# VH-VL binders against o27280, part 412

Target 1, 266 residues: o27280
Amino acid sequence: MDSMNVPEVLEIKRIVEESESVKTFIFSWDFRREVRPGQFVMVWDFRDEKPMSVSLIDPVRSEIGISIRRVGEFTDRVHGLSEGDLLGIRGPYGRGFELMGRDILLVGGGIGMAPLAALADEATARGMRVDALVAARTADELLFLDRLEAAGVNISTCTDDGSCGFKGFAHERLLTLEENHDMAAVCGPEPMMFQVMRILDERDVPAQLSLERYMKCAVGICGQCCLDDTGFRVCAEGPVFWSQELSRVREFGRYRRDPAGRRVPW
Below, E stands for the ipSAE of ESMFold2; O stands for the ipSAE of OpenDDE; V2 stands for 0.75 times the mean of E and O plus 0.25 times the DockQ between their complexes.

## First folded at step 17 (VH-VL)

Design uc7 (framework fv_marstacimab; at its last look DockQ between E and O 0.23; V2 from the best seeds 0.62)
Fold by OpenDDE, look of step 17:
Structure uc7 (fold): chain C 266 residues (1-266), chain A 119 residues (1-119), chain B 112 residues (1-112)
Amino acid sequence: as target 1 above (266 residues)
Amino acid sequence: EVQLLESGGGLVQPGGSLRLSCAASGFTFSDYYMSWVRQAPGKGLEWVSAISKSGGYTQYADSVKGRFTISRDNSKNTLYLQMNSLRAEDTAVYYCARLDDYYYYMDVWGQGTMVTVSS
Amino acid sequence: QSVLTQPPSVSGAPGQRVTISCTGSSSNIGDDYDVHWYQQLPGTAPKLLIYGNSNRPSGVPDRFSGSKSGTSASLAITGLQAEDEADYYCQSYDRSLRGSWVFGGGTKLTVL
């Protein structure tokens, strides 16, 4: 039996206030257990369990970080926790990002920047040039800007209300950028990712996209996170997918499944 | 034991095609980037192509771009190199190599397979 | 012709110390990418000798050492032995060549 399927009760070492609605919880981590950007863990508050992306990977300090946005009852409880409190963590799960080439473009929206921040750290450590398009509704919702800058990432911002950077959506800003990269990594609202992928495909830029779906087991058994027409399980074959793979996924950018398995439009 | 074993080499005429295979054993194949490196007789090493873990990303040397295609089947633990429009200058021993995905070195090499392009 | 420059040949007597240089540029060896070394015995496939500028894989004797400074790297062999007669290649990654793996031209080491 793989120990990765057993929740470990970990103490919250630090909490970083990323924004009004986002906190990063930092834990001690035994790096004998490998973790990659783009992978997720299941977070257990001893009442409920939710998948969360790994947003920080620090082998030097033997720490990982999980960024959580306050969006419901579970996250409300977690946001109420303090340093020294306990959470159950099991994982990591899923397919993470792959890195090759000279440079990479990161396109993130909202909390989607969480896995991309971890990817940025790895990419820069590998000597890659990293450009990041960071999108949010408003300036105060832009995530990880200082961290990315400190890592040497070239940042472009985009806000819906124009409070910071380009006024508009991420795909609109992308259209104004003439430079092509060797590859791209995308994470955010699925409608955003869909539009960004289309642009990148037209430009022949290989792209990886991290999807969010309702996950229950995280081990590819329950099927709650299956994607239509392909049978891809987001928890097993994903959450990171290549654009070529998602081109086969009918529901991508169009709808998702709710806990009852019903189609819910984006 | 970690091992790579190339096959598929041989004699081919200019303009012809050849498909090389590399069978991996002793490690989790899908966890590693892979590459092809060739060595012309009496010459040095030349990187040919690389492929990501899942096969979703590929790179090629300018000398083979548009003519060679790298691919992999993780279910078969096999790396491939489809070589089309072969030229005399493609004559070489072709090695498959396992890539470190962080420092970009090759830590495991096959024995190589000889490809000869001649009329 | 090779992106990385090596001397075509070096020689030494048994027991001596020899060094093989590898010269690159800011787009490869510089501060951005590490240098790796391979040993190729006659009639055999290359073998990783040094990775990450100065690290030895398991099974590589400590008489082999690597170093990097600026845009150059060096492989040093102390206590030269007859079995060390081989071709040696340095390797790095070059960002100016569409992100390509690059090798030196190779150095033939002769043990006198």
Scores: ipSAE 0.739, ipTM 0.904, lowest interface PAE 0.7, mean pLDDT 94
Fold by ESMFold2, look of step 17:
Order: C-alpha cells, then structure tokens, then sequence
Structure uc7 (fold): chain C 266 residues (1-266), chain A 119 residues (1-119), chain B 112 residues (1-112)
C-alpha cells in the first residue's frame, strides 16, 4: 500500500484569510514526504476530492499551507471549516518548478499566485532576485503581496479594472517590464498563461507554466488529466511544463476539458 | 563517490549516426541539469548541449542544432546524446558534465568518449 | 574563434605568481554572468578550479584564486609548482541567441 494514494486525515492547524475569496489552510506535515513548489495535493472533504496547490512549504515549523479559492460547492464547504476541523490530504503529486539562474520572473493570476509564493520563498532563500507580476480582476483579489514584499520580492501589480497598479491584463503589463530574466514561472488562467508564454518565448526567456486539468488518481494511471497531441498527463508529467513542452500541445490556451473529458471553450 | 561514465564513442563515416550514453552514480541524478561538452584533438572546450532536470528544456550549440538530440532517463540515471548527420568537424572527445543551475559551472566531468568522423 | 578571449600561453618559474586573463563582452561577463575556471592536465578531463568568479571548491589549494572586473576575469596562481603545467579554461554564460555556455580558447601554462 502506497500511503501517498490514501488520504491522510489532518487537523487544520491555522486558517489565514488571504482575501474575501481565498483562504490558506495550514497543516502539520512530515517532511519525509518531500514537497516542492509547483506540486499539488488532493484535498478530500469526505465527499469530494480536488487538486489544490501548495502555497507554503515550511520544513522548520513542519508546516504546509494549501490555498483554496471559493468557487463552488466543494470549496464553499471547505471555507466553512474552522481550526481543529479535519481534511483528508494525499500527495504531494506532480512535477514542481525547476529553478535556473539568479533572476526569476513570476507571473501569477488570481489563485495561480499560490504555487508561485512557495517558489518565491525557495528562490529568495537561494539568493535569486525575484520579480513578481501579480494579477487579478480587482485590487481586493491580489494575493500574497505582503508576504512577497517581506521576502524581498520586487512586485508589480495589474488589475483588470485598474483599481491597483497597471490597468489591464498581465501580458500587457509584462510588455512594460524588464526583459532580462534567466527564467520565468507562470501560473494562472490558461488564456493569460498563453499570452504570457508568447511574450516570454519571443524574449528567449525559459519559462515553466503550471496547468490545471481534471484529476482523479493524481499519479497518471487513469488518464483523465491528459493533454491533446502529446499524451502528457498533467498529474504525472506536469502540472508544471516548460514552454518548449507546451509548444507541441494544440489545446493549450484554446480550450479546456470538463470532468467527462469533453472540450469546452475558455 | 560522484561519477559520470561515458560510452558509445567510436569511428563513423560522414553522414552517419552515433548514440552516446553517460551513466551517473553517487548523486541524485534527477536533481541536476546536465550537459555535453566536446574537445576536438588539440583544440579547446566547446559546449554542445544542456538539458533540464526533467528533460523538458533543452539547449544546443548552433553548430549541432537540428543534428544532435540530448535526452535523459532519470529512472536509469543516464544521459544521452543522439548524433545524426555527422561531419568531420564533429570529431572530438565528448564529455558528460553535471551543471550547476545557479552559477552555471560544471563541477563533475566524465573521462570522455572519443568520436571520430572519417571516411 | 572563442567567445571568451584568453592568451594562448603564459609561463612562470617555480614559486612565482602568474595570472591568466579572460575577456568577454556585454552579453556574457558584462551581463553579470560569473566566470568559472577549469584546469585540464594532458590526457585528462577538465577539473573545476574556481567558480562564481572567486570561489574555490573543496580540495583546490588556496594558491589558486579568481577575480572579475567589468567584462574581464583573471585566474591567479601563486607558488607555481611543476604539476600546475596544464591548460586552463575560463567559462561563462552568454544570454544572446537563446543562451549558451561559452568557453575561452584555453591558456597553456608552462612552468620553467
């Protein structure tokens, strides 16, 4: 029996309110199960199981943080929980981000900043200069700004409505930013990631992007997280892919799949 | 002991193909970027190719782009270089090297394998 | 022709100090990329000697030192010994044209 594939029931140690719609749930964690930024866990509320990104990796305090946006029935139920309540956690799963060089650009949209916040901690700890472009629809939805600033990250913001920082989309703000990074890490709505990837490719900046797809097994056996044209499984070969890998994927930026595997537009 | 061991070199004709292997031991192979570097007889070092930890990002020197393919199998702790459309100018000792992903130096080198491209 | 320029040869008497220069450009050393140095004894693989401009890996004697200024770097060897007779290469990274690891042409050190 593989303990990674059976949820461990853990007590919610603390809840951090990141915004009106996003909470971070903190658990004690045995780091013999190593966790890397960009990996995900399956969160089980005893009815359903959903993939959630790890946003805090703290081996010193033996803590892991999982940031969850309220978007439907599952996440509504989880947001209704309190410290001391229980959740099932299995994982971590997937391929995390690889660091390269001394200068990294993070581009995060909405909850996509969660895995990038964990990556920022790792990058700053090893002495990298970190620039972060934090995007949201409105100022109230910009995530992790205080945490990133405290870590020494150079923050740029953009909001669709212009309520904070640059008014417009992340890729539009990116065109006005410094171009000379050793690598980039991107996570957010897939249309945003596609546009950002195009700019980074034109600048010859190596980029890694974290994708979301429907997942059940989280270890690549069931095939439900597959990408068209390549057979890549987001839970096994991803969720983090290099832009070179994604250039071979027809569906990226174009459409997504529902839980039954049907194509739906973004 | 951290070690890299190349194999697969030999004599080939121009236009031919050859596949080099590099067996890694004494370290967690999947934690490292890897590179191939070559040295023509009596000449200096020339970088050939590099590959990320997952194998998902590859880079090539212009002189080999389109002809050589770097790959890795992390389950076998092995780095590969597929060399196609070989030319006399590809004659060299080929070294496998472990790359540092922060400073970009090469701290562990194999002893090399000789590739000779000659009629 | 190498991207990084080194003198083809240098020489010194036992016990003396020599320096080996490495000159790059604004797209490599001048773009804040570090310089690393390798020693290659005849018939052997290169060995990392200095990394990150001035850092010495474990097992490399402290008579080897490195420095960087502007677009140039220097390897200094003091207390020359007969076994220091080797080829020495500098190496950096060049961001131009999708990034490349770049080596100097090499410097043959002769101990007189």
Amino acid sequence: as target 1 above (266 residues)
Amino acid sequence: EVQLLESGGGLVQPGGSLRLSCAASGFTFSDYYMSWVRQAPGKGLEWVSAISKSGGYTQYADSVKGRFTISRDNSKNTLYLQMNSLRAEDTAVYYCARLDDYYYYMDVWGQGTMVTVSS
Amino acid sequence: QSVLTQPPSVSGAPGQRVTISCTGSSSNIGDDYDVHWYQQLPGTAPKLLIYGNSNRPSGVPDRFSGSKSGTSASLAITGLQAEDEADYYCQSYDRSLRGSWVFGGGTKLTVL
Scores: ipSAE 0.758, ipTM 0.882, lowest interface PAE 1.2, mean pLDDT 89
ESMFold2 (binder alone), look of step 17: mean pLDDT 93; pTM 0.951

Design uc8 (framework fv_marstacimab; at its last look DockQ between E and O 0.76; V2 from the best seeds 0.00; counts 0 for: pae E 3.3 > 2)
Fold by OpenDDE, look of step 17:
Structure uc8 (fold): chain C 266 residues (1-266), chain A 119 residues (1-119), chain B 112 residues (1-112)
Amino acid sequence: as target 1 above (266 residues)
Amino acid sequence: EVQLLESGGGLVQPGGSLRLSCAASGFTFSDYYMSWVRQAPGKGLEWVSAISKSGGYTQYADSVKGRFTISRDNSKNTLYLQMNSLRAEDTAVYYCARLDDYSYGMDVWGQGTMVTVSS
Amino acid sequence: QSVLTQPPSVSGAPGQRVTISCTGSSSNIGDDYDVHWYQQLPGTAPKLLIYGNSNRPSGVPDRFSGSKSGTSASLAITGLQAEDEADYYCQSYDRSLRGSWVFGGGTKLTVL
């Protein structure tokens, strides 16, 4: 119904190598079409289409960035592209993050930092104090540290192997942090998000969490991204959910649906 | 002109239910947190409930928790307050207010709607 | 009973300066949350008078001023006028109360 459902063929303006496995692709963007942190776009390489979070929103430069982790055939092809090459982009889709208060905590794991980086930019521009807990398996997988630091974000890191920051998982590091915030935004592996949400709930910190599910249409029609019990469609009612909403979702932190619609444990 | 207009108030018996509405105009309703504040006759202001922009997050004062439900329909630019198990102490003028999501102030108020709980 | 404490009443003659105090705690005003003031004329809805401790919305005369220090805030009215007779409420936010908007008990200002 909306023009946003029409794919636009865009030229890759710039490629930023974030890590060995993650690249950010920068595109010129007409900001007459609003985009919010937490929303996603469908990226089309003229063979296949995948949902990707918006990781950069720059109205000054009229640019957006999409961060993509190399994890399969589609992303392998995309990672093989160069500046000047073309991709199809349609969107943005989904519900993005809301901001509330003066202090915000960001908790991100791996590529989950992509939407949070965009949120950090907005929050800092608004004048909020931003704390970020950035988690990864190893130091070389920590994303956006320089960018966050440049934005004035207070960063805490944790790695599974202890190669950088706190040795352990994000929820474990969070337990060691005493300061509360007006709200939190969380994105990463769902088991991580589940544990982090529990801690935040105990602390009475309002939290928003960005979920990842298999998405096909991105417009709430096919139902492939539906969450059990609630009927929430991750592409339409999400991908950003409040913790109060997710508390009603039985499958959260427990299992997901594969492309065949089968339950797959995390 | 930015405006909030409450409706739905009236007389109800203890234990009864009532649903208040607040119609918003003059601004993008979905861009704002909203709140209900009440004032008993001759008394001060008391915050009742708040709701996020999307409606996915709600807060309640302890005095109404479990009995009142705040909700919103952004397509209708309307805020709601479902009040169940009403008590005499719930008698008040109920105001809807627009919240500033940064400073937590209330910059726009409706005229209020009177709710009287009496046998 | 109110989380924020205000004097129940203040009075002044036309042209005088009056102040209304609002005392909170370390969990609200002292936690660096902003204080807002509302004016409620008799028989009307509250109106935002001061936001963000000391800012005046459009249409509010400059004879109204707000300040905040420590765990307390103050509303000052200079050049008191008859139309200033109203109830005044301070408001802040308290994170320790599961995130609650909190009001003072209100102050009735009488212009003598």
Scores: ipSAE 0.916, ipTM 0.955, lowest interface PAE 0.5, mean pLDDT 95
Fold by ESMFold2, look of step 17:
Structure uc8 (fold): chain C 266 residues (1-266), chain A 119 residues (1-119), chain B 112 residues (1-112)
Amino acid sequence: as target 1 above (266 residues)
Amino acid sequence: EVQLLESGGGLVQPGGSLRLSCAASGFTFSDYYMSWVRQAPGKGLEWVSAISKSGGYTQYADSVKGRFTISRDNSKNTLYLQMNSLRAEDTAVYYCARLDDYSYGMDVWGQGTMVTVSS
Amino acid sequence: QSVLTQPPSVSGAPGQRVTISCTGSSSNIGDDYDVHWYQQLPGTAPKLLIYGNSNRPSGVPDRFSGSKSGTSASLAITGLQAEDEADYYCQSYDRSLRGSWVFGGGTKLTVL
C-alpha cells in the first residue's frame, strides 16, 4: 500500500498573486512527508492532473506552497479557485537539488524560479552565499524578488524587453557575471538552460538543471517523461540532473516531444 | 557507529582489473559525497576520485582518468571503484572516505584494502 | 613533486612546539580554498585533525591548531607528547587541476 500515489484532498489556505500569470497556492502540510527543493507534486483539480513545482517549504508554519503559471485550461481553472476551495495533491516526487560548496549561483527563467526560491531558502539557512540571476520576458513577470532579497540573496535581473535590469537573455547576462561559484542550479525554459549550461561547463562550474517533460504517472512507470539517448525518466531519475548527466542527452535544448511522442521545436 | 568497510583488494597482474567496494553504515549514505584515497607502500596519501550524493557528478585524479570509474549504489549503501588497465604504480592501500557535507574534510575513513599489481 | 609542499620530517622534544608548513599556490590555497589536516598514526588509517583551516573536530586537543595565510598553511602542535608521533598531511582543492583534491607529500613527526 502506497498512499503517496493517491491524491490527498487539501484546502487552499492562502493564495499569493506573484504576477499577472502566476499564483502560489499555500496548503497545510504534514512534514512527515518530507519535501526537498526541486521535487514536484501532482496537482489534481478533479478533472485533470499536472506536475507543479514546490516553491515554499515552511515546516515552522506547517505550510507548503505550489506556484502555478496560467497557461491553459487546467491552470485557468486552478487560477479561478479561492481560499477554502479544494485541490488534490500527490507526492512529492523526483530527485531534488544537492547543495555543494559555499557559493551557489541560481539561474531561473519565469516559473523556473519557483523551485529555486525554495532552494535559496535552504542554501541561506546553511550559511551559503547565494547569487540569483532572475530572468523573465518583462519586469512584471520577474518572480520572487522581494522574497529572495529578504533571504539575503544577491539578485541580478534580466528581461527580454529590457524593462528591468539587463536587456536580453539569461545566458548573455551570465557572461558578464564573476566566475566565483562552487555550483549552480538552473531551472527555466529548456533553450535558456542549454545556453546557461554551456557557459557553466566552459567555466568548470558544476551545475544541476531541473527539466520538465510530459508526465503521467510521476513514478517512472509509464515512460512518457523519458529523455532520448539515456532512458532517464524525468520523474524518477530527475527532474534535477547534473550537467555531466545531461551531456549525453542529445535532445536537451534542441527539441521537445508532444504527447504523441513526436519531435517538435522548442 | 559510523563505519566504512572496504573490500575487493588483492593481487592482480598488470593490465588486469579489480572492483573495490566500500560498505557504509551508521549514517544516511545518500547525504554525503564520497571519495577514494590511496597510499602506496612507504608513500604519502594520494586522492583518487570523488562522487556526488546522487552519483551524477564524478571527479578523478589525472593519474587514473580513463582507467578507473567511481560509482555508488545508494540503495545498498555501497561505494565502488572499478579499476581497469592496472599498472605497478597503482599498488597501494585504497581507503574510502566520507566528505563532510559543508567543509569537505574527510571526516570518516575506512581501514583500507590492499591492491598489489605485480607479475 | 606534490602540488602542496610539506617538509619531509620535523622533530621536537616533549613539551616543545612544532610547526608543519604546507605551501601551495594561487590555484589552491591562494584561491581561498580551505586547508584540512590529517594525522596518520603508525599502522592506522588517517583521521581528520583540522578542517576549514583552523577548526578542530570533537576529540582533538586544543594544542593542535591550524592557520592559513596567502598561499600557505601551517599546523602548530604545542606541548608535544609521545603519542603525537605520526605522519601529518595537508589537503586542499586545486582549480587548475580541473577541480582536483590534493594532498601534501606528508611530514613525519618524531618526538625525541
Scores: ipSAE 0.383, ipTM 0.737, lowest interface PAE 3.3, mean pLDDT 87
ESMFold2 (binder alone), look of step 17: mean pLDDT 93; pTM 0.955

Design uc9 (framework fv_marstacimab; at its last look DockQ between E and O 0.65; V2 from the best seeds 0.00; counts 0 for: pae E 3.9 > 2)
Fold by ESMFold2, look of step 17:
Structure uc9 (fold): chain C 266 residues (1-266), chain A 119 residues (1-119), chain B 112 residues (1-112)
Amino acid sequence: as target 1 above (266 residues)
Amino acid sequence: EVQLLESGGGLVQPGGSLRLSCAASGFTFSDYYMSWVRQAPGKGLEWVSMISKSGGYTQYADSVKGRFTISRDNSKNTLYLQMNSLRAEDTAVYYCARLDDYYYGMDVWGQGTMVTVSS
Amino acid sequence: QSVLTQPPSVSGAPGQRVTISCTGSSSNIGDDYDVHWYQQLPGTAPKLLIYGNSNRPSGVPDRFSGSKSGTSASLAITGLQAEDEADYYCQSYDRSLRGSWVFGGGTKLTVL
């Protein structure tokens, strides 16, 4: 990349409150910079810069939406902003989801539903049948249900505490769903994604999974987003990977790293 | 111009190996799924294999699974088919094909390369 | 035999109309998957003729048309010309083959 590595300072056009802890920030966007579901942008609040998934892609209104969960100091500051305030945006970066076949299954955990909501819009526009399994800890954290319903998506829910839908984990609910999908797209906590991938592999359903790793340059040259064993860079070869690609990655679903870089169990 | 050009065909004995190449030009190769299709002499078309844009997903016809490997090098705009444990029934013209980016019909075909497997 | 069934041959005189059928099953055409058609002139590579059931690529004459109903599809050719003498193949997506593309057995069109 060249001059696209420099954040552009953009005005927040609109804020949608998706839940108590998640807001979608909407910006005007020049779609000569193509954007695909599953790609990400780097959001700069004039102190820190963090990767965020694109959750809304609207070429008709020339808008993109970026959904951000309040989870720490950076996201607290961003959540304190109002319409008209400024953020730096650079990107988009990374490889997005690919669509094929007629029937797609979406499996999203928490904020992981954000890029899948964008994908659902594309899939339904292509005339695909879309089933979505939306997972969260509690009912209040289930994201994008109204939007998915309006798009004609067949929604199943699960919550850890049973406050809405199936009580339990996404992979447990998946075992009770129909098996006739041509592909799947999965995004959420990595342990969830590993369990879901295992089930989909047994069913011979091709899956694409979106990974998160630490990012600095976002264009694949600094090496900070590399996966063990393969050298795949999440910001360049990912963040979306096919399940066949992830079969070579020992790290996926098996361990995390502490600040010293040591492998530790999940 | 949009073009696909196969190479690497020839005469091999049963049990042998052969590697086919398909050079792509005139379009952004990495934006498209690619496929191999074969046609035995005097017979119809048979789908052999497909590969996703990144090369991260591949599929094979049952008749070649475990023996053939599709791959691509997007930096060289080239699709490959590694054929191992060749059998007489693999004798065919092998075509390289590009899948349309919306309907996934095979909208560009190469001229084909002949593979003959016989003693 | 082929997952998609086509008649082995069809013939017609110049100026006539012919149709070529493509019969599938509930796992492909009957599951509303698209049907594509290819023309293969003698000694040449196949060429996309109809895609997405009824759409013509640029350069394909409007005397070629496609349709789909139930588990079957049809290619119609009107105003037959000598240059139409070729093999014609239908293609669809089939779930029962682990989500793969399948071709019909092919139909040889002879122009009398």
Scores: ipSAE 0.355, ipTM 0.740, lowest interface PAE 3.9, mean pLDDT 87
Fold by OpenDDE, look of step 17:
Structure uc9 (fold): chain C 266 residues (1-266), chain A 119 residues (1-119), chain B 112 residues (1-112)
Amino acid sequence: as target 1 above (266 residues)
Amino acid sequence: EVQLLESGGGLVQPGGSLRLSCAASGFTFSDYYMSWVRQAPGKGLEWVSMISKSGGYTQYADSVKGRFTISRDNSKNTLYLQMNSLRAEDTAVYYCARLDDYYYGMDVWGQGTMVTVSS
Amino acid sequence: QSVLTQPPSVSGAPGQRVTISCTGSSSNIGDDYDVHWYQQLPGTAPKLLIYGNSNRPSGVPDRFSGSKSGTSASLAITGLQAEDEADYYCQSYDRSLRGSWVFGGGTKLTVL
């Protein structure tokens, strides 16, 4: 079934508190509608609409999860919701992650771990060896550690303040890891992703990166999420891009565009 | 039935260009990595190029880097190989092959198309 | 020069057992990459014969078997038949070559 561009009103089945600032909202899902790790949905609280990555895909329980970080008015409202409350969900949209090989490296920062957690589940279910470098500012902001561990993921952590794991940034920790992988998936702050991509390219590790941009329509029409100079639309050609694609994107790691279309540095 | 069918082979002069096509049927084309493998007359198999499911990632053998370009159109279930600056040593049967993305083997092969580079 | 080494030819009588070796290195077969085998009948395209070191695709007789040990692999054919006369290629993956699919030089099997 092709997804209609009309939000479906769904009941929040469960809420998982991942951290002080992150909650995962779980919904019943009809898996006749395929969803892939790395894809996103548009979440509508009947006032505003925002794109959110799918962080849980459970065909057995017929559920999906959406992890949302509290960062503004919209997310404040959503975080105020309870189990049994309603949200509008339309999608999924965008290009998800591809899997190849026997082993995969996941590099995630903060809420960027959301799509990677879903990918980890798929990869482990497939029988792949999964290593995950989980980064955050502080230990209490590290996401999905228990879930990843339960899935059999080998976890390495790094924190800016050294409160857990390696003290430093994800790319710095990556430099200390000598093992090569068949491919990597990366999601987090764009400056982090930029540095990680450079390292992976030097190591000849194929990498996919999930980008965040201001998205309005989610269907490739409005152009608000276009990337310079390729014209890639994050909502249509992305949000997951191969490093080879991003190498042609000049703005990557340097700036983004705000809702008015102005360049804003990272 | 799962099938790959190559086309576009022929005779070309050194320095010339040729574009090969591979039509896929019987499976969801966009769910698979694809590759080109060639075989010179009386010689063994040589991997030429690989492309990801979405087409966003490509790899090439050193012998063809900078001269060949692999691409795909998932809406047409077609794989392509643009060959530029052709050399005599590029003379071969070119096979389209479906890649297994877990074992890194090639589980489906086309019949091949002959490319002859000669003055 | 092929990255994987195979004997150029092997022969056997009908009903006999023959083996074809495939020798790699620590950067491919020895780096825990699987070995695959292909059969190429005269004038035809290669066909996957063995994947993942020892697995047979549907339609491949059980008289074909594959194994891997260390940096080498082997294809064994029992109950050799006239129709088995073909070229056989081993294939693996080499991460050190910027991620390349690598083939053996091929082995011509003659049924006497």
Scores: ipSAE 0.919, ipTM 0.956, lowest interface PAE 0.5, mean pLDDT 95
ESMFold2 (binder alone), look of step 17: mean pLDDT 92; pTM 0.947

